Miniprotein binders against a7ua95r516to809. Designs and how they scored, part 53

Target 1, 294 residues: a7ua95r516to809
Amino acid sequence: ASLSLLSISDLVPDLQFIFFWMSNAIEILYFIQQKSPAYMQTIELMDDKAGSKESLLSATISANEEAMTILEEVIMYTFQQCVYYITKTLYVVLPGLLDCNPFGTEPSSEQCRRAAGVCVCAVCVMPEAVRRVVSVFQTTSDLLQQYQVHSEIQSQMFAYLFFFTNVSLFNQLIDKGPARGWFQRSRVLQIQASVKILLDWAKGAGHNHLAQKFFAKFCSTVTILASPPQQLSQMSWKALCAEHPSLKPVQLHRILTQYQLMAELGPLPIWQPSSEDEAYIYRTVDLLESFENH
Short names: E, the ipSAE of ESMFold2; O, the ipSAE of OpenDDE; V2, 0.75 times the mean of E and O plus 0.25 times the DockQ between their complexes.

## First folded at step 5 (miniprotein)

Design dt10 (at its last look DockQ between E and O 0.26; V2 from the best seeds 0.00; counts 0 for: pae E 6.4 > 1.5, end hemmed in, 9.5% free)
Fold by ESMFold2, look of step 5:
Structure dt10 (fold): chain B 294 residues (1-294), chain A 80 residues (1-80)
Amino acid sequence: as target 1 above (294 residues)
Amino acid sequence: SMTYYVIIRTDNPEDLERIAERLRELAREMGLRVEEVIREGDTLLVIIKGTPEQVERFRREVEEWLKSQGIDARVIVLEV
């Protein structure tokens, strides 16, 4: 039976093929870059009895440049194909993080309770919505390791996947949050917990720096929404901008406006944008993030 | 200090109010700050600020108290 939901497991055979060729291209490129100077030096030391030294050196330089160009194109193409397939599965599973109740679905194990000093800071059982997202990331990581893809390319791939994740989650929250009830206090706290579990996975997987960098906008949004009303209402617009530099003025203004409505803080605006920012808070073109890389 | 979600789940929701009162008393005795207590269905979520050592002792005290009262509940601690 065919599943109606696209899963990463269904894509593994195609991804294996693409990673195989990407990894081969990377290794050949690395060899040319690392070993070529030594080979050129060997040619420089050759006897030049028939004038062939200059011809060999020139032909070698030209062949290396042509090969490097072709290999770079193969690497870029295969990278883009991997990202295309992987983000299609992410697009399907990411919205579930916003609807997840991490407290109501999975009981904690008795073993986790008995090992309280070790397990105090984490739930031993990952909620299903988080597991679906982690499965995509973990499968990607496993394939990158299996095919020995160069560490720099692995980092670039996860940088893009985290960027995609941030854009998808942020846009959904901003666009659908009021209608879906995601700004309600109990719901915001559930979202924050689900995101924390995902970030803990990223830290344990060695991606903490990338996750902190690329999830900043979404995490700032959730942090604001999770703040107690008494604390947040005491903060000025300028202080909030400084605390959350990843948020554009229109984004921050929208979040604060929705927060005020859902926290029952009255009908009048509490946060007044600075005169410099007033021109920007109504730019709806800047409200949602673009999937195009900056 | 750090923020923790302490989640209490029980099959007997009528016990949750007594559990919430005890948690507030225990936190006060231990010098932990209770930021919020939220009840939803069979679940009680308590948001506290403290050190990992304080929260671990808090969890153990809560589990011992639940046992002494004959309350069958699960205690989950999540650092946020």
Scores: ipSAE 0.095, ipTM 0.623, lowest interface PAE 6.4, mean pLDDT 81
Fold by ESMFold2-Fast, scan of step 5:
Structure dt10 (fold): chain B 294 residues (1-294), chain A 80 residues (1-80)
Amino acid sequence: as target 1 above (294 residues)
Amino acid sequence: SMTYYVIIRTDNPEDLERIAERLRELAREMGLRVEEVIREGDTLLVIIKGTPEQVERFRREVEEWLKSQGIDARVIVLEV
């Protein structure tokens, strides 16, 4: 059976509906926040000897608080629904990013970018598998723009999507990588190139800061696995930990152990957990297990 | 120094051994560190460390050499 039949395009009508309601709720919330003080001041300036003015003001305050609470709930619910549908689609297409060969793609033309006098030639056409992942993010960006969703909410959505992508890719690489050959050096370098294409898209879309923040763990993992065996064997454990602060010591140890086995190297420096706190060791093991399970 | 991936694709995979040998020679002549050379199918991946200026010169010399040998290959350089 072909997973290529499942597409973000299938969800666009549902997503348009949800984004429409989210955008409307945000606009109404903004209107209430901006106009309510002026309206209340108008009520306060009205002539009222019977006390109905104070009653009207109290009722207006109560109604505004209730309306804002409901709108915030609608915004939260619609946001969560968008994230749910988008991440379900990402989950289906993400394994393809780990299993594709960007170096085997024939570019229709070579585009060269000059940086500090070096011509960096990029593949003109991204691999199909990477394109599917980018398509999910691009469609999300297009919908946020179409419905004029505020930049703060856009940032929150991409923060969540990048967080999910990072965790999903890390878990798939660690859990399935050995069986699928993803720890083989040629495969890791392909993965690194595919991830760079995705990160370049994020930079172009204005999300560079979010991408750097939320992809740190997966990027560190891929960087370690892509490193030449001789280079890794010459680095101290302390230096490795300092270079990859996004990885927990037990995660780094596991990555290096798997890399060592695949590369058939002599022994690398091995991390030994600090015994200063047994609860810390237990928690570290628990955190590793939580990242390996779905 | 920066790390760069030099990716070479050719329609004739048998040329990759010859290409790899020449790239190692050019890198040595230019004082570039070759970390690894990986071959997969029609693609050769060379990992080098050097300055932007050294890598740009390396790329030009590789392309000129391929052209002089009549080898139909594409060269892509990525900063990692």
Scores: ipSAE 0.006, ipTM 0.394, lowest interface PAE 10.7, mean pLDDT 75
Fold by OpenDDE base, look of step 5:
Structure dt10 (fold): chain B 294 residues (1-294), chain A 80 residues (1-80)
Amino acid sequence: as target 1 above (294 residues)
Amino acid sequence: SMTYYVIIRTDNPEDLERIAERLRELAREMGLRVEEVIREGDTLLVIIKGTPEQVERFRREVEEWLKSQGIDARVIVLEV
């Protein structure tokens, strides 16, 4: 099947199955972890009839350890499968986020078309491209809640998905941005608005801290590119580094160089990297983000 | 001060110029700095700088004004 046709809705049945097993495995693991000490104490308090107590205790410990190991493997596997399927869906919808115009006329969502008048609900105000991305995250959230997945696992899931999203968007912007005109201020303003709508959703969903943390690099890039030339040209390399600590020197240098070209600015000495950073700006291997560093 | 996008969408694009003018006046009265006003089709983007409280007040005043004028428009505020 063409990756282009894969929607999150098509994956829901498979995801439901995986989330079911993940949730069950977590629940059983926690049950064992919580009850194991009490069980051990109960065995310890039993009358030692002919050495049976020690044998029973040893057997119980071994069985619990084995069970916990297997459950951890199941949790890890199911988590990885969820991430795999969800990130595939994100991969398909994320490019649309960079090309969308949130300031254009978009039809109201079908759900709100039945309301007489201009619906101002969060869904209706979202551009279609943003809505598609949000739909992936919302579906994930709904499934996690439906199956009552432990909060820590939910946080880890969203952390990874936001990480993946940031890496994907950042790499696309850096690599394809100049050629696609995404470095034009008008386009950057559109991207900035679109990402903000996504971040507002994340805030409303209770993931504000994670979103802020994991989108920092992409947001920093967009913030720099959205800055008026008159303002940005007054900011030194050091000031930009300090304001955007999520960007590596090579990344900042690339962004500024492309900005300079786009804005037809002459060489700006104020943007010259410090002597300390000069060696790092040539580390092209560090330009794009890796998906493996999570 | 933070940067905010105030996005106004209306089914009546002919009102956008009047809306833009009123927004500029209101922003001035409230001590908000308008950085840019962009019109695209049926949408008006106003980029303003201010405090969260100022911008929230601004949003309310804009919505009230739109209602008073009988203009059916959506007001979206984004902190960027």
Scores: ipSAE 0.451, ipTM 0.818, lowest interface PAE 1.1, mean pLDDT 88
ESMFold2 (binder alone), look of step 5: mean pLDDT 87; pTM 0.855

Design dt11
Fold by ESMFold2-Fast, scan of step 5:
Structure dt11 (fold): chain B 294 residues (1-294), chain A 80 residues (1-80)
Amino acid sequence: as target 1 above (294 residues)
Amino acid sequence: SMTYYVIIRTDNPEDLERIAERLRELAREMGLRVEEVIREGDTLLVIIKGTPEQVERFRREVEEWLKSQGIDARVFVLEV
């Protein structure tokens, strides 16, 4: 059977419709929140003839509460639908980011830039696999801007998308990495370069803070795996835990074990977990990340 | 110091060994810390720590040396 890749472009018409509904619901909610206090004050200033003011106030409060509840439900539903379609697309394209070689693509002269008087050329033109991931985020950003969605909702959406991306990449690297050869240091350096392109996009889009927060685990993982043996063998378990607080002890232990295998290092006493962490590692099975927040 | 990837790609992968030797020599002469040198197919990846100014000077010296030897290769720099 023929396989068709899911494209974010194929979902744009559906997403435009959902973003339109979400944007309108947010604007109506904002209008009610902004105008309700002034309207209530207007009622408070009315001459009250035998309780007519009390009745109007009660009716206004009830109507506002009902309207706000309905709008909040519409906003939540449309937000969840957008996230569903976008993350479904991301799930299909993310594995490609782990498998591409950004060093194999020749950069154009227009990708060279100056920083502090230094000439720096991009390592590569964006690989197709990385572009597919970036295009999902860029399309999301474009739709949020096109429909003038409030910045707080935009931040919440990108927070979740970055969270989803981080969990997906981390889980795939840890689970499938050994079979795919992804723990080979040369492959990890390719992954690190691809992730840098993605993070540079996020910074340019104004989402640097969110990207730093939600990609911490995956970034810590590739940073450790990319480290030279001479440097990493000098770092104690305590130092690694302190430098990479986003990693659970069982995750750090797995990463170091894979590093030892790929670098052909024997067990290092300096990387022995603390007694407390050792107990945790052998007691619990928290290797992979969950897509659910509690 | 910042960490940089200096990437050299050549149409003649056989030249990568000689390029790697010269890169290590140039880095030593310039007082740059070379953490690792990795070969990946037609590409040589050099991981170095230094200032942006030092790394740019290194890139320029490498590029000029490659041209002087008649080696068809490209030099790129990525800050990580």
Scores: ipSAE 0.169, ipTM 0.635, lowest interface PAE 5.6, mean pLDDT 80

Design dt12 (at its last look DockQ between E and O 0.32; V2 from the best seeds 0.00; counts 0 for: pae E 5.9 > 1.5)
Fold by ESMFold2-Fast, scan of step 5:
Structure dt12 (fold): chain B 294 residues (1-294), chain A 80 residues (1-80)
Amino acid sequence: as target 1 above (294 residues)
Amino acid sequence: SMTYYVIIRTDNPEDLERIAERLRELAREMGLRVEEVIREGDTLFVIIKGTPEQVERFRREVEEWLKSQGIDARVVVLEV
């Protein structure tokens, strides 16, 4: 059966309206910040016979502070609304990224060469599921640029979108992964390839630093799960914690336990938590990530 | 050195064992470290460590061997 899911394209007209107002509020705030000192200096040069100059200065300061507060609230509100609608769309399309096969997708002729019946691809092709995720980020970037939103606010928006994506993917992998077979070696390699396509887009868009920072937890998880048994078995708990500082002890322990089950490794415990970490391993409240920014 | 995934998909899964053996031989001849070889259905995943130059030469050798055997396969190389 065909399902009509809300796409990012369906939200573009509403998002354009919100970005328009956000951009305008930012410009007005900037104007007040730039012009206020000159106006205050003009007041200081006035002829004051009745002490009215101090009242005028006080009134001007008060009015400017009130206006800036209102504009900051408008900017915050419009920012939160954009984030809400964009992340709601992301949440719908993100599970597809864990379920697609970039190695099985038919490549475009521009990305592949074919000689004597053999098709050789220089790069992984973008599956439809990954394209849907990238389209959300690209549309966001296009709107921010169309309305000339300040680079700092653009960075804050992508920081949150990457944070949200990281949490969503990590939680889905940990929670649903065992039942879906996502911890199987071949599936993990497919997930890693899909994530690389997404991260390559972020690098091309100028957001490499933000992507590296905010995808750390999910990338660490995938890196561990993709590690060959011989390599991973030679790493101590301390070494794994040092290489993957974004993972909490309970998260690292769950990942390694799933790795052992799927790789059919012996019951000999290879990765023993430190005595300090042991106390935190079974705190279920710490297993899944919160969408609250800590 | 860097880690690379060499993924080969073929419509004839019975060819995967022969392909896997040849890939191991080529990697050994070229000084590439084979970390793991995974077979899943119609797909072969080969995890190797080497320099970009070694891996590119390996890819060309694999492509030429597949042509010589008349094997219709899709080869993808990914740096990880």
Scores: ipSAE 0.381, ipTM 0.787, lowest interface PAE 3.0, mean pLDDT 81
Fold by OpenDDE base, look of step 5:
Structure dt12 (fold): chain B 294 residues (1-294), chain A 80 residues (1-80)
Amino acid sequence: as target 1 above (294 residues)
Amino acid sequence: SMTYYVIIRTDNPEDLERIAERLRELAREMGLRVEEVIREGDTLFVIIKGTPEQVERFRREVEEWLKSQGIDARVVVLEV
């Protein structure tokens, strides 16, 4: 009940606090890493008054190592907390990407309403379900930029968020899709458009490579399901495996089986798994993606 | 040829049928293949096949037509 009311905007104050400390810890860590050699050299160049130099050097090294260790722990902790809060928000909004009518009458974004006139921006045309997901990512991006978080940490955060999103969407589609009619071609086309909007956002935000990498499995699934029966029925198991290498044999087999049922196609020998893959299609444990494999 | 989604949203859903008809005509005139037209609420979702240049021209022509008709509509094109 309480999770359904959680918006990214409600978390912004807490996230701001965490990002502030994360950024500061990174900056201090970087400072120590960059300046430590110069300080050590300065100490080494000092006149050796009665062994005080070695003791000072040792103490400085130990203090720097301790400080760096503590800072790394702070960075890791703050990173984990950010991911925790953001993924909770994603968990709430992601089902909308599959279940909602992406093209429903939803009001333009609040940002675009403030502009005088009819905003024709991509965000205003976005389905609300997509906009909510994009808003989570955009807010995250804005906060990371606002606090000037190191680019590597930004990349790691988006990598995990895209991973989480892909796993969540993929698992929901595979598990609930048949029952909810998400495997219907028309519905899949809507999902495909929604995902494309999200990917275009990621591209515009400078995360194109990460998005392409981490959404590959979900995108492959949607691409197969969006394919016209006439086209897909001409593709062999081997060709589909080659075109969609992100899908495990068991996953591809499930997708094709459900597609076949949905499209009322008879058994297609061309989709029969190879002898090499035949053992793997029964590995139901590998059907759904794990959140732990990151 | 690539597949493109042309998404049109309007505050006047009553215009969507007229928009859809014009889009089909325009696509035909431009040699674009319309694969599917989906109407949901205030949104028209059109699947077309063509070259990037053809689709960009198509987008411009659609926007110009909408303006000429006084239709307040938003047009988004997605390559898929």
Scores: ipSAE 0.375, ipTM 0.780, lowest interface PAE 1.6, mean pLDDT 87
Fold by ESMFold2, look of step 5:
Structure dt12 (fold): chain B 294 residues (1-294), chain A 80 residues (1-80)
Amino acid sequence: as target 1 above (294 residues)
Amino acid sequence: SMTYYVIIRTDNPEDLERIAERLRELAREMGLRVEEVIREGDTLFVIIKGTPEQVERFRREVEEWLKSQGIDARVVVLEV
């Protein structure tokens, strides 16, 4: 079917091919970078009786530069292709996180049933919508490990996937939330629980620091929306900005406006922007995030 | 102290009011602060603040009480 309808498992053969080429290009590039200076120093020590030493050194430098340029282009292209295919899959499955009920009627996993008596069964419950997102991340992790992709590139891959996830979820929540009822109190609690399951996966997979960095905007949004009304209404605008630095003034203002409406705290604005921020709270061009930033 | 969601779902929604009253009672006895109680259909969302040890004991006492009352309910506790 179309790429927008594919699960990550349908893309594995193509991704295996791309990761194979990317991994090989990375290893060759690092070999050239690590070993090339020693080889050039060996050329410098050669007997120059035939007058070919400078010509050999110059040709070696030019060949190394051309090879590194080609390899860098291959790495960039294959990385971009991996990201393209993986994020197309993510784009399809991410909205389900905002609609699912992680506390619903779905049966507990077989793992939880086997471990009856150990009270962590709630953390083993994974709604289908969350499972689909985790499957994309887990499959990506498995492929990166299978092809022994350099750890720096693995980190860059997950940094971008988490960045993409954050932008996608944040934009949909802010843009579609009012019409979809996603700001309703119980709905927000369900969203927060679903995101917690995803964050627990990231922590267990060794990506906690990347998740903390790149999910910050969406997580801050959900944390604010999930806050009890008595607690949130006692906080000043300045305090909220300090606790949630990832949110732009226009974003924070929109979130608080929606919160006040859904919590039925009356029409009188509770949170007044600082004089510095007042100029920015209505800049709609800054409301949604760009997928180009990371 | 940390924030926890205690979610209780039952096939007998008529029991939810009695469950909510008992949860408030237990939380008071144990020094847990109940921030919010939300009922949606067959589900009770209880937001509490306490230590991990207090919340684990709370969960055990809630499950024991539910069993003693013959209430068939699923209890989920999540740290936020």
Scores: ipSAE 0.147, ipTM 0.657, lowest interface PAE 5.9, mean pLDDT 81
ESMFold2 (binder alone), look of step 5: mean pLDDT 86; pTM 0.839

Design dt13 (at its last look DockQ between E and O 0.57; V2 from the best seeds 0.00; counts 0 for: pae E 1.6 > 1.5)
Fold by OpenDDE base, look of step 6:
Structure dt13 (fold): chain B 294 residues (1-294), chain A 80 residues (1-80)
Amino acid sequence: as target 1 above (294 residues)
Amino acid sequence: SMTYYVIIRTDNPEDLERIAERLRELAREMGLRVEEVIREGDTLYVIIKGTPEQVERFRREVEEWLKSQGIDARVVVLEV
């Protein structure tokens, strides 16, 4: 199936299977970890008939260690598979977020149309492009809760998904933004509004800290681009670096250069990088974010 | 004081200049600072700074004015 046709709903059966095994493996692992000391103690209290006790204890320790190792591998594998499938779905829907006009009239979701009456929930009133992204995260959340996955694993999964989303959106904006017109003031305002809706959802879902942390780079980029020319032209390079510490010098320089071109401001001496940063602004390898640095 | 986007969309883009002028006037009367006014096609984006109460009052006055002028326009307020 072409990636373009892949929806999160199509992946739910496969994800359910993976989440089921992940949750079970976690539960069994914890059970072994909690019961092993008591079990070993029980063996230690048995009568030492002909040295069989030490051999039984050693065999039991070895078997438990092996079982725990296998379970950890299953948990890691299932986690990676979940992330792989979910990120594929995100890859498909994320570009739509940058092209979205959240101020337009969009029809209600198909799911809400099936409900008796007009649903006015926060998701139903979202722009379609934003709703598609939120649906991926919401479905993930619902599955994690349904299978009672440990909270630490839930947090790790959302951390990675937000990381992936930030890298994807940032890279797309930096690379394709000028050509797509995403650096135009009106388009930036639309992007800012769409991202705000997503962040508000994350806040409501209890992931505010993670969202703020992992979306910082993309949000900083959008904030700079959304700044009025009169305001931004008064900010020095050093001040901008201080306000947007998530941006590398090369990234900030690129954003400001594109902003200058779009706003027809000409060269601004106040945006000149410091002598310390001058060597770094030409490191084009650091311009785009890597998916491997997580 | 927080930043708000007041977005106005109309089927009659010829009215946008008149709307923009009136919005600047209303904002001044209400003590709201207009940071920027952006026009794109059928949409006007007005960036203002104010309190939630001031901006809500501003929204109502804008909607009432639009109605009095017979201008069919949608007004959306977004906090940023």
Scores: ipSAE 0.415, ipTM 0.814, lowest interface PAE 1.2, mean pLDDT 88
Fold by ESMFold2-Fast, scan of step 5:
Structure dt13 (fold): chain B 294 residues (1-294), chain A 80 residues (1-80)
Amino acid sequence: as target 1 above (294 residues)
Amino acid sequence: SMTYYVIIRTDNPEDLERIAERLRELAREMGLRVEEVIREGDTLYVIIKGTPEQVERFRREVEEWLKSQGIDARVVVLEV
């Protein structure tokens, strides 16, 4: 916690009420979906001596459809509210993940060995900034479990949260990175370590599939930036695109351009696209502009 | 083989050049490929490729050498 920084713990009481209502709406919706067909069948088997069977069936169908629509809207609204508050908290704590140094944190006693006065630590310690991010995800997981929210909704929530985190980190790294010094070689390795700690948490929490899918773009970016200059210069444009399918050609080109700038132009190898590569990059830009305008 | 970051931080930055030389020697002796060595401030960042068994042995050899030289340092290994 720091001054003016909102903690996920401050939102827990409000989130508990929202998760409570979401869980209840999901359970009622599930009950209606499971039991309604059997009830309709029961009505159809009744004697129609009073001439009211069709009316009762029609009324039941209409009431059932209306109830399901209302429940779906409640689930959608409560889901959106949870995502809104959780992502607001994430947005505040995520920049810290790009600024922290996992290699500079003091280890706990169990992770640090001393021999003849020399301190040796064999593990990477989770920095406070990474712990704040993990705390948001862990609290979300705890609340979903506490209120027994169905696994499909849990997966959708973490998919959205990971997607948001990926986009936020990618945008901040690309847009603010040069000014903040984040493209410096040592800083990129620190970022890679922080991301690895976060992804290890996700794997332990049972979200490895979602993490691999939704962090792909940011992870590819960090991997490229952490690559030695000689290694990158030896790869063809085709090979780079093949190794980083999560990055669009225009994004890959921007990343490589920033990499070259931070290495300071001069006697160092400079990757340049061929005329064919340039045409491919600009075709991609045109397609993206077309989608944005339509 | 996998990629690993071996990070060495010391309170005496003057020792970093000597540490870097010894790390390159140890890696060569153990058949580990050193991709890059980055020095900044009090910290040395070493990128190596190898098997988990090779890297764990490398970590142990590095820690033992640092101890033998009386160098106060923290050694962190991360698989990427």
Scores: ipSAE 0.550, ipTM 0.860, lowest interface PAE 1.7, mean pLDDT 79
Fold by ESMFold2, look of step 6:
Structure dt13 (fold): chain B 294 residues (1-294), chain A 80 residues (1-80)
Amino acid sequence: as target 1 above (294 residues)
Amino acid sequence: SMTYYVIIRTDNPEDLERIAERLRELAREMGLRVEEVIREGDTLYVIIKGTPEQVERFRREVEEWLKSQGIDARVVVLEV
């Protein structure tokens, strides 16, 4: 109940327990689904004296259906509990991704510490804020593999975690961005670099398809904000809508308004919404995303 | 053709304008397009478009020039 500030490492014992029982329930469900016909076939080969075969077959079917129902409920409940705990830790660490500077870190390499006039370093070190987010995803992946959770369940879990991450980052950027200075040109480039590090992790972990699908809104936002002013000002509203279909008209309009302000492109609107979109650019109810999945 | 961020940070911010001028010159000589140059504090952000081979040559030329000028700087190249 009081888990709002816990790290993922504090939750590992509870997650191990939940993953253990989820994996067991999945294996038992698989056994019933795949082996039940063979058991029914064994009953059909029995000597059918006094009609007992029909009663045994009916009772076996009923028991299998009841067991599968219970197991499906256990799997659903344990999945929901895993997601609940993991997203509580994500909620705490995600805001830091928007505040970090991946270009400002000093490497520990002695090549960069030499006093010989020039120090040139070729690598971008993962910021602590990005590491904290990756640690949640990596710990989740390690636990799912440790308990041999079915690959379909693993994919569903990361689909939801990426969905949650996208909503959280997008809402914070839109809601807090003006006050936090996140729309400043250098800050947007820093955010994009941090997001690239996270997306590279997702690709290396085999989740590229899920990341492409579920980060789309946040990534579109950062892509627009990171665009050079000369390039972006030459794109029409219609072209931007076509390039970024994940953004609602009110969201795109807000992003472009903030971009124009921070890039100092003058007070007159550069991007004119289409007639059909004009009715929607002020629908503030549609500005922020819901954490509910529908 | 891909987009790259070339990030240069120095303890001597007075050098950043001279660095920016040289980077634009090198990019023109190599046929790279400089999309944006942003100066913030001690850091220069240069957005260029080119092939990986062109950008690797660009990095080497920038490193050599910085050494020849005695400019102490950290250079990071990130493909975006």
Scores: ipSAE 0.567, ipTM 0.871, lowest interface PAE 1.6, mean pLDDT 83
ESMFold2 (binder alone), look of step 6: mean pLDDT 86; pTM 0.832

